# Designs tried in a protein design chat: miniprotein binders against o77086r1339to1564. Part 23

Target 1, 226 residues: o77086r1339to1564
Amino acid sequence: KSLEIAEQMTLLDAELFTKIEIPEVLLFAKDQCEEKSPNLNKFTEHFNKMSYWARSKILRLQDAKEREKHVNKFIKIMKHLRKMNNYNSYLALLSALDSGPIRRLEWQKGITEEVRSFCALIDSSSSFRAYRQALAETNPPCIPYIGLILQDLTFVHVGNQDYLSKGVINFSKRWQQYNIIDNMKRFKKCAYPFRRNERIIRFFDNFKDFMGEEEMWQISEKIKPR
Key: E = the ipSAE of ESMFold2; O = the ipSAE of OpenDDE; V2 = 0.75 times the mean of E and O plus 0.25 times the DockQ between their complexes.

## First folded at step 12 (miniprotein)

Design i6 (at its last look DockQ between E and O 0.95; V2 from the best seeds 0.86)
Fold by ESMFold2, look of step 12:
Structure i6 (fold): chain B 226 residues (1-226), chain A 100 residues (1-100)
Amino acid sequence: as target 1 above (226 residues)
Amino acid sequence: SEEEMSRLILEFLLEIAELLIKYARRKAEEGDPESAIEILEFAIEWARIALEIAEKAEEEAEETGDEEKIEEARELKREAEELIKEAEKLIEELRREEEK
């Protein structure tokens, strides 16, 4: 069931998110060195694998109606992820449904309309304003979109000097870093009340069974030639 | 308030410096002293700024005569000084091991 699948995805995300140490995000913002930030790297890799896994599950189906059924199932999972404040898995699946190889296929109008409406949350207009507003209204437990945390920390580090002038500390820089990190810590503290379901976890198989971008495009063009 | 915000920033800088030092120790234990030294230098940057803020807070507290604020500022100043010394000592230890 879609709810149970969303719960297990969230449990896996939370395990990886909890392991990310504060030094890792600050070091990544400084030098973008994945080797110094291994737990962060595992979390971002998990995001990408989930997205590619979902794309592959859809594209491997030869029958158009079976593809529609699978897309509708992913949409139901995404609705549950949104309700439980798992923005990270939500965006991984949205990225899959909005990817070029899948988006270009002819879907019935209801599916197309729902995907478009979901994209409004991640719209980058005005610095992700819709997402930031949703997050501000969110109470723990929550798994935020890690990409924006990293982007914000990187911008603050690169775009702000440590001192405004001789002997004058740039408090604005440090206040911005504080607020980003404090918010991340707030979400790391709270656990989800889900129990592990080994049957579902085995079904995911660490999301490792996926196709590369080239193969996905070849299948997409076989389904709908240009 | 500005005083409350400044205190939060000072405590935040100290927390991060301490976390960076602990993280660097683990990198050294994993056999990566080069990364550990880089992380320690970053920790010193954070602790140095914390020290400057603590020194200003101490001066302001002394002008008020509020003994509780004075002692709090001095404790934070000592904490920053200890973190800097700890990081510098570890850097020297790691560099000495590299030269062997």
Scores: ipSAE 0.802, ipTM 0.919, lowest interface PAE 0.5, mean pLDDT 90
Fold by OpenDDE base, look of step 12:
Structure i6 (fold): chain B 226 residues (1-226), chain A 100 residues (1-100)
Amino acid sequence: as target 1 above (226 residues)
Amino acid sequence: SEEEMSRLILEFLLEIAELLIKYARRKAEEGDPESAIEILEFAIEWARIALEIAEKAEEEAEETGDEEKIEEARELKREAEELIKEAEKLIEELRREEEK
């Protein structure tokens, strides 16, 4: 069941990721205008909805044992997602488990250790080194974490002038853009060999059933007062 | 080599400019001419850099007397110029339609 869920998450992510056009990521890196990048926005929204959905599924459970069962289920799903090279859904679920409202709750030592081990992939102190290395070693099919692609493109845009001096093109800027876009293009061409399961797709219901951040904090503080 | 990297970047810049022009055309067809114009202006920025690289490559090839490299650079230069011209023409057409 956890494998099947991971496969269906991956199919949904792949459908949205393949619709993102190269102009959209470059336009967004330049001016952050959402109107010019509708497929990119849909993909980013999907990531956020999935994270909030997972948080909401855990926090709505009144019984601590049932919350632990759900967290363990998400951990199993994440392990399958990682094997499938779906970094998008993997990181969406990790963001849920490592969120303030969830992380502050009392968990079994094994859960805390597993979540910590997953966070090592995206350690910001190392500029996502472990993730970048894993991605470089990954063969398609793969769904990358789009947030880092956008961050990298934005950083290259802001941090580099188009010209070093009058009449001297900044080749380093263009080379960095090429490497980012070429890597993204590599992953867009590949399909996952999974079949659509309408029952599981209906269960997700586009991940629309989620609570806002304030409501999540209120519930978390009710479960475990400060 | 630096030359191979320059060629790869040049081809990449031309590809991006072409993709941006195609994307702008679709935005215009969808009824968003303002966004289309901005995207076309961005396409021209990419194509101008490609043009400058191609011009430099042509000059360097002329200094060496390599006829094959000269012809290749001229072809890439022409492609960049055509993309700029196409984008400029589309911007003008879209602006004229907004003024009506």
Scores: ipSAE 0.855, ipTM 0.933, lowest interface PAE 0.5, mean pLDDT 92
ESMFold2 (binder alone), look of step 12: mean pLDDT 83; pTM 0.800

## First folded at step 13 (miniprotein)

Design j1 (at its last look DockQ between E and O 0.96; V2 from the best seeds 0.87)
Fold by ESMFold2, look of step 13:
Structure j1 (fold): chain B 226 residues (1-226), chain A 100 residues (1-100)
Amino acid sequence: as target 1 above (226 residues)
Amino acid sequence: SEEEFARLILEFLLEIAELLIKYARRKAEEGDPESAIEILEFAIQWARIALEIAEKAEEEAEETGDEEKIEEARELKREAEELIKEAEKLIEELRREEEK
């Protein structure tokens, strides 16, 4: 059942998210060095592996109707993830469904319309306004989109000097950092009430079974020649 | 108020500096003193800004004669000074160990 799968994905995300330490996101914002931020790196890698795993599950299916069935299952999982405030896994799966190799395949109009509507949440044209509003209305438990947290901290660090002039501290810079960090801390402290299901966790197998980008494109082009 | 906002930012800066120092100690214990030194230098940047805010708060409190505000500013100033000293001492220890 799609709900149970979403719950288990969320448990895995939460385990990795809660291990991320505040120094790690600040150090990454400063110099983008993965070596100093190992728990953050594991969380980001998990995001990418989940996305590629989902793409691979779809592309490996020879039959078009089986591919549609699996895409619809991922859509159902995404709807559950949205309801439980797991924006990070939601976006990982959205990235898979909206990826070039997947999107270019001819899907039923209903699937195409749903994916397009899901993309509206993270529309970057107004600095992710829709997502930021949704997040502001969200109470814990929640797993926010880590990519935006890192982007915001990076922009604040790079785009703001420590002093406005000689002897005048840039409090705005520090207030922006405070708000990003405080909100992240608020979401880290709440646990999801889900129980671990070892069968489903074993099925995921850490999302390690995926194809590389070139192979996925080759399969996509074999399914629908240009 | 402006004083409450400045205190919030000061306490935030001290919190981050302390977290960075603790994180650097762990990196050193894991056998990565080079990263530890870089993280400690970053921690000092945060703590020095906190120290400057505390010094200004102390000066402003002294002008008002408000003993409670004066004591609070001095405590935060001492915290910033202690964090800077701790980080600098650890950097020196790590650099000395690397030279062996």
Scores: ipSAE 0.825, ipTM 0.930, lowest interface PAE 0.5, mean pLDDT 90
Fold by OpenDDE base, look of step 13:
Structure j1 (fold): chain B 226 residues (1-226), chain A 100 residues (1-100)
Amino acid sequence: as target 1 above (226 residues)
Amino acid sequence: SEEEFARLILEFLLEIAELLIKYARRKAEEGDPESAIEILEFAIQWARIALEIAEKAEEEAEETGDEEKIEEARELKREAEELIKEAEKLIEELRREEEK
């Protein structure tokens, strides 16, 4: 069941990721305008909805044992997602488990250790080194974390002038852009060999069933007072 | 080599410029001419850098007398110029439509 869920998450992610066009990521890196990049926006929204959905599924459970069962199920799904090279859904679920409202709750030591181990992949203090290395070693099919692609493109855009001096083109800027875009292109070409399961897709219901951040904090504080 | 690297970057810049122009056309067809113009201006920026690289490559090839490299550089230069011209024409068309 956890494998099947991971496969269906991956199919949905792949459908959205393949629709993102190269102009969209370059335009977004330039001016952060969402209107010019509708497929990119849909993909980013999907990521956020999935994270909030997962948080909501955990927080709506009144019994601590049921919450633990759900967290353990998400951990199992994440392990499958990682094996499938679906970093998008993997990180969406990790964002849910590592969120303030969820993380502050009392969890078994094993859960806390597993979540911590997953966070090591995206350690910001190391500029996502572990993730970048894992991505470099990954063969398609793969769904990358789009947030880092956008961050890297934005950083290259802001941090580099088009010219080093009058009449001297900044090739380093263009080389950095090339490498980012070429890697993105590499992952867009490959399809996952999974079959669509309409029952599971209907169960997700486009991940629309989530509560707001304020409500999540209120529930979390009711479960475990400050 | 430096030449091979410049060629790779040049081809990449041309590809991006072309993709941006195609994307701008679709935005215009969708009824967003303002965004289309901005995207076309961005495409021109990419194509202009490509043009400068091609011009430099042509100059360097002329110094060596390598006719094959000269012709290759001229072809890429022409492609860059055509992309700029196409984008500029589309911008002008879209601006004229907004004034009606």
Scores: ipSAE 0.867, ipTM 0.940, lowest interface PAE 0.5, mean pLDDT 93
ESMFold2 (binder alone), look of step 13: mean pLDDT 83; pTM 0.797

Design j2 (at its last look DockQ between E and O 0.93; V2 from the best seeds 0.82)
Fold by OpenDDE base, look of step 13:
Structure j2 (fold): chain B 226 residues (1-226), chain A 100 residues (1-100)
Amino acid sequence: as target 1 above (226 residues)
Amino acid sequence: SEEEWARLILEFLLEIAELLIKYARRKAEEGDPESAIEILEFAIMWARIALEIAEKAEEEAEETGDEEKIEEARELKREAEELIKEAEKLIEELRREEEK
């Protein structure tokens, strides 16, 4: 069941990721205008919805044992996602488990340790070094974390002028852009060999069944007062 | 070699410019000519950088007397110029439609 869920999440992610065009990521890195990049926006929204959906599924459970069972199920799904190189859904679920409303709850030591180990992949203090290394070693099919691609492109855009001086092109800027885009193109070429399961897809219901962040905090504080 | 890297970057810049022009055309067809114009201006920027690289490659090839490299650089230069011209023409067409 956890494998099948991970496969269906990956199919949905792949469908959205393949629709993202190179102009969209370059335009977004330039001016952050979501309207010019509709497929990119849909992919980003999907990531956020999945994270909020997972948080909501945990917080709506009144029994602590049921919450633990659900977290353990998400951890199992994440392990499958990581094996199939779906970093998008993996990080969406990690964002849910490491969110303030969820993390502050009392969890078994094993759960806390597993979540911590997953967070090491995206340690911001190391500029995502572990993730970048894992991605470099990854063969398609793969769904990368789009947030870092956008961050890297934005950083290259802001940090470098197009020209070093009059008539002198900044080749370093263009080379950095090439490397980022070429790597993204590499992951768009290969499809996942999974079959669509309409029952599981209907169960996700486009991940629309989530509560707002304020409501999540209220429920969290009710479960575990400050 | 530096020349091989320059060629790779040049081809990449031309690819990006072409993709941006195609994307702008679709935006115009969707009824967003303002965004299309901005995207075309961005495409022209990419193509101009490509043009300058191609011009430099042509000059360097002329200094060495490598006829094959000269012709290759001229072809890429022509492609860059054609992309700029296409984008500029499309901008003018879109601006005329907004004035009606």
Scores: ipSAE 0.845, ipTM 0.930, lowest interface PAE 0.5, mean pLDDT 92
Fold by ESMFold2, look of step 13:
Structure j2 (fold): chain B 226 residues (1-226), chain A 100 residues (1-100)
Amino acid sequence: as target 1 above (226 residues)
Amino acid sequence: SEEEWARLILEFLLEIAELLIKYARRKAEEGDPESAIEILEFAIMWARIALEIAEKAEEEAEETGDEEKIEEARELKREAEELIKEAEKLIEELRREEEK
């Protein structure tokens, strides 16, 4: 069942990812104007909704054993997402499990250790070294972490002049942009071989059924007082 | 080789400029001429760098006498010039529309 859930999450991500146009990513890197990049915004919103939806599914359960069962289910889904190279949904769920309201609850040692190991993939302390290495070894199909694509394009745009000196074009800047965009295009072209399952899609309900941050904290504090 | 990298970058710049112009046209058709103008100015920046690369490639090819490389450079130069002219014309049209 967890494999099927991961497959359907990946189909939804892929649908939104393929609609992101190259101009949107470049324009966002230039001026961070969300309104010029609507498909990119929809993709980012979907990430956040999925993360908050997962947190809500866990926190709404009154029984500690039921919460543990759901966390283990999400961990199994994440393992499948990693295997199918869906880094975007993987990070959305990891963000949920590592969020303050969830992390502070008392979990079995094995769960805590697994979440910690998953966090190593997205560790930003070495410029996302582990993630970049994993991505470099990845063949399509893949849904990459869009946040790093945007960060890299922004750094290239802001940190590099168009010309090194008068009349001397900065080819390094353009080569970096080319590689980022070409890699994104490569991942956009390859489709996942999964069939749509309307029962599971309806269960997700577009991930819209979630609690706000303050309500999540209140429930978390009720479960484990400070 | 260095020549192959320069050509790849030139084609990339032209591709991006063309995509930006097409995207800007859609923004104008959707009733957002201000965004369209900004996107077109960005497209011109990409196309002008492409033009400069093509001009340099033409000079180098002419020194070698390699007719295939000369024609390739001239074709890309023409494409860059056409994209710049297209974008500039559209900017002028959109600015005149806003005055009304």
Scores: ipSAE 0.730, ipTM 0.899, lowest interface PAE 0.8, mean pLDDT 88
ESMFold2 (binder alone), look of step 13: mean pLDDT 83; pTM 0.803

Design j3 (at its last fold request DockQ between E and O 0.96; V2 from the best seeds 0.88)
Fold by OpenDDE base, look of step 14:
Structure j3 (fold): chain B 226 residues (1-226), chain A 100 residues (1-100)
Amino acid sequence: as target 1 above (226 residues)
Amino acid sequence: SEEEFARLILEFLLEIAELLIKYARRKAEEGDPESAIEILEFAIEWARIALEIAEKLEEEAEETGDEEKIEEARELKREAEELIKEAEKLIEELRREEEK
């Protein structure tokens, strides 16, 4: 069941990721205008919806044992996602488990250790070094974390002038852009060999069944007062 | 080599310019000419850098007397110029349509 869920998440992610065009990521890096980049926006929204959906699924459970069971289920799904090189859904679920409303709850030591181990992949203090290394070693099919691609392109855009001096082109800027885009292109070429399961897809229901951030905090504080 | 690297970057810039122009055309067809114009202006920025690289490669090839490299650089220069002209023409067409 956890494997099948991971496969269906990956199929949905792949469908959305493949629709993202190179102009969309470059335009977004330039002006951060979501309207010019509708497929990119849909993919980003999908990531957020998955995270909020997972948070909501946990927080709606009144029994602590049932919450732990659900978290353990997500951890199993995440392990499958990681094996599938689906960093998008992996990080969406990690974002849910490491979110303030969820993380502050009392969990078994084993759960806390597993979540911590997953967070090591995206340690921001090391500029995502572990993730970047893992991605570099990854062969397609793969769904990368789009947030870092956008961050990197934005950083290259803002941090580098087009010219070093009058008449001297900044090739370093263009080389950095090339490497980011070429890597993204590499991951867009390959399909996942999974079959669509309409029952599981219907169960996700486009991950629209989630509560807002404020409601999540209220429930969290009710479960474990400050 | 530095030349091979410059050529790789040049070809990349041309590819991006072409993709941006195609994307702008679709935005215009979808009824968003304002976004299309902005995207075309962005495409021209990419193509202009490509043109400058092609010009430099042509100059360097002329200094060496390598006829094959001169011709390759001229072809890439022409492609960059054509992309700029195409984008400029489309911008003008879209602006005329907005004025009606």
Scores: ipSAE 0.873, ipTM 0.943, lowest interface PAE 0.5, mean pLDDT 93
Fold by ESMFold2, look of step 14:
Structure j3 (fold): chain B 226 residues (1-226), chain A 100 residues (1-100)
Amino acid sequence: as target 1 above (226 residues)
Amino acid sequence: SEEEFARLILEFLLEIAELLIKYARRKAEEGDPESAIEILEFAIEWARIALEIAEKLEEEAEETGDEEKIEEARELKREAEELIKEAEKLIEELRREEEK
């Protein structure tokens, strides 16, 4: 069942990812205006909703053993997402398990060890070196982590002038933009062979059912007082 | 070679400029001419750099006397010029409509 859940999460991600147009990521890198980039905004919002939905599913369970059962289920889903190269949903769920309200709760040693090992993939201290290496070895189909694509395009745009000096074009800036965009285009073109399961899609309910940050902290503090 | 690399970058710049112009037209059709104008100005930035690269390739080809490369560079130069003119014309049209 965890495999099928991962497949359906991936279909939802792919549906939104393929709608993102190249102008949208370049315009967002330029001025961060959500209105000019509606499909990109929907995809980014989907990431955040999935993460908060997962946190809420765990925190709403009153019984500690039920919370552990659900965390283990999410870990199993994440392993499937990694194998099918859906880095975006993988990181959304990892963000949920590593969030303050969740991480501070007491978990079995095996759970803590697995979450820590998953966090190595997103280690930003070496410019996401582990993730970039994994992505470079990845063949389509793949849904990359959109946050890094946007971060890279933003840094290239704001950190590089168009000219190195009067009349001297900064080819390095354009080469960096080319590589980011070309890689994104490569992943947009390859579809996943999964069949849509409307029962599971309706169960997700577009990941709308989640608590706000303050409410999640209050519930976390009730479970494990400071 | 440096010439092949410059052509790759030039063609990338032209591709993006064209995509931005098409995207801006849709924004205008959706009733957002202010965004369309900003996007067109961005497209012109990309196309201007492409034009500068094409001008340098043309100059280099003329120095070597390679007529095939001269014609190729001139075609790319014309493509960049056409994109700039198209974007500028649409900006002017949209600004007139905003006054009404």
Scores: ipSAE 0.842, ipTM 0.938, lowest interface PAE 0.4, mean pLDDT 90
ESMFold2, look of step 13: ipSAE 0.838; ipTM 0.936
ESMFold2 (binder alone), look of step 13: mean pLDDT 85; pTM 0.822
OpenDDE base, look of step 13: ipSAE 0.869; ipTM 0.942
ESMFold2 (binder alone), look of step 14: mean pLDDT 85; pTM 0.825
ESMFold2, look of step 15: ipSAE 0.831; ipTM 0.933
ESMFold2 (binder alone), look of step 15: mean pLDDT 85; pTM 0.821
OpenDDE base, look of step 15: ipSAE 0.871; ipTM 0.943
ESMFold2, fold request of step 18: ipSAE 0.824, 0.830, 0.831; ipTM 0.937, 0.936, 0.935
ESMFold2 (binder alone), fold request of step 18: mean pLDDT 85, 85, 85; pTM 0.822, 0.817, 0.820
OpenDDE base, fold request of step 18: ipSAE 0.867, 0.867, 0.865; ipTM 0.941, 0.940, 0.940

Design j4 (at its last look DockQ between E and O 0.95; V2 from the best seeds 0.87)
Fold by ESMFold2, look of step 13:
Structure j4 (fold): chain B 226 residues (1-226), chain A 100 residues (1-100)
Amino acid sequence: as target 1 above (226 residues)
Amino acid sequence: SEEEFARLILEFLLEIAELLIKYARRKAEEGDPESAIEILEFAIEWARIALEIAEKAEEEAEETGDEEKIEEARELKREAEEFIKEAEKLIEELRREEEK
């Protein structure tokens, strides 16, 4: 079941990821204007909706035992997402499990340890070194974490002059842009071999059934008062 | 080699410039000429760098006397010039439409 859920999340990610046009990521890196980059915006909104949907599924359960069951189910889904190189959904679910409203509920030690170990992949302390190494060793198909692509393109654009000095073109700037874009194109070309399951897709309901941040905190505080 | 690296970067810059111009045309067709103009200005930035690389490649090829390399450099130079001209013309057309 967890495998099939991960496969269907990956199909949905892939559909949105392949629609992102190269101009969109470059324009967003330049001015962070969502209106010029609609397919990119839909993809990042999907990421956020999936994360909030997962948080809501856990917080709406009244019974602590059922909440633990669902967290363990999400952990199993994340393990499958990692194996199929869907870093985007993996990070969306990790963000949910590591969020304040969820983390503060105090889970079994085994759950807490697994979530902390998963956070090592996205550890930002060395410029996402662990993630970058994992991605570099990844063969297509893959859905990369779009946030880092955008961050890298933004820093290259903002942090580098077009010329090193008069008459000297900054080839390093353009080489960095080339490598980021080429790698993104490489992953956009490869399709996942999974078959669409309309029952599971309907169950997701586009991840639109979620609570806002303040409501989630209020429910979290009701479950475990301060 | 340095020539192969410079050519790869030149072709990348031209690819992006072309993609940006096409994307801008679509924005204009969707009724957003302000975004289209901004995107075209960005495309010109990319194409201008490509033009400068092509100009240097042409100069270097002329010093060697290798006529095949000279013509290759001139073709890339013309492509960059055409993208800049296309983008500038479209910007002028879009600005005139906004004033009307």
Scores: ipSAE 0.829, ipTM 0.932, lowest interface PAE 0.5, mean pLDDT 90
Fold by OpenDDE base, look of step 13:
Structure j4 (fold): chain B 226 residues (1-226), chain A 100 residues (1-100)
Amino acid sequence: as target 1 above (226 residues)
Amino acid sequence: SEEEFARLILEFLLEIAELLIKYARRKAEEGDPESAIEILEFAIEWARIALEIAEKAEEEAEETGDEEKIEEARELKREAEEFIKEAEKLIEELRREEEK
């Protein structure tokens, strides 16, 4: 069941990721305008909805044992996602488990250690070094974490002038852009060999069944007072 | 080599310029001419840099007398100029439509 869920998450992510066009990521890196990049926006919204959905599924459970069972199920799904090279859904679920409302709850040592080990992949203090290395070693099919692609493109845009001096083109800027875009293009070429399961897709219901952040904090504090 | 690197970057810039122009056309067809104009202006920025690289490559090839490289650079230069011209024409068309 956890494998099948991971496969269906990956199919949905792949469908959205393949629709993102190169102009969209470059335009977004330039001006952060979501309206010019509708497929990119849909993909990022999907990521956020999945994270909030996962948080909501855990927090709505009244029994601590049932919450632990659900977290363990998400951990199993994440392990499958990682094996499938689906970093998008992997990180969406990790964002849920490492969120303030969830993380502050009392968990078994094994759960805390697993989540911590997953967080090492995206350690911001190391500029996502572990993730970048894993991505470099990854063969298609793969769904990358789009947030880092956008961050890297934005950084290149802001940090580099088009010209070093009058009549001298900044080739380093264009080379950095090339490497980011070429890597993205590499992952868009390959499809996952999974079949659509309408039952599981209906179960997700576009991940629309989530509560707001304030409500999540209220429930978390009710479960474990400060 | 520096020449091979410049060629790779040049081809990349032209690819991006073309993709931006195609994307702008679709935005205009969708009824968003303002976004289309901005995207076309961005396409021109990419194509202008491509043009400058191609011009430099042509000049360097002329200094060496390599006719094959001269012709290749001239072809890429023409492609860059065509993208700029196409984008500018589309901008003018879209602006005229907004004034009606």
Scores: ipSAE 0.862, ipTM 0.938, lowest interface PAE 0.5, mean pLDDT 93
ESMFold2 (binder alone), look of step 13: mean pLDDT 79; pTM 0.712

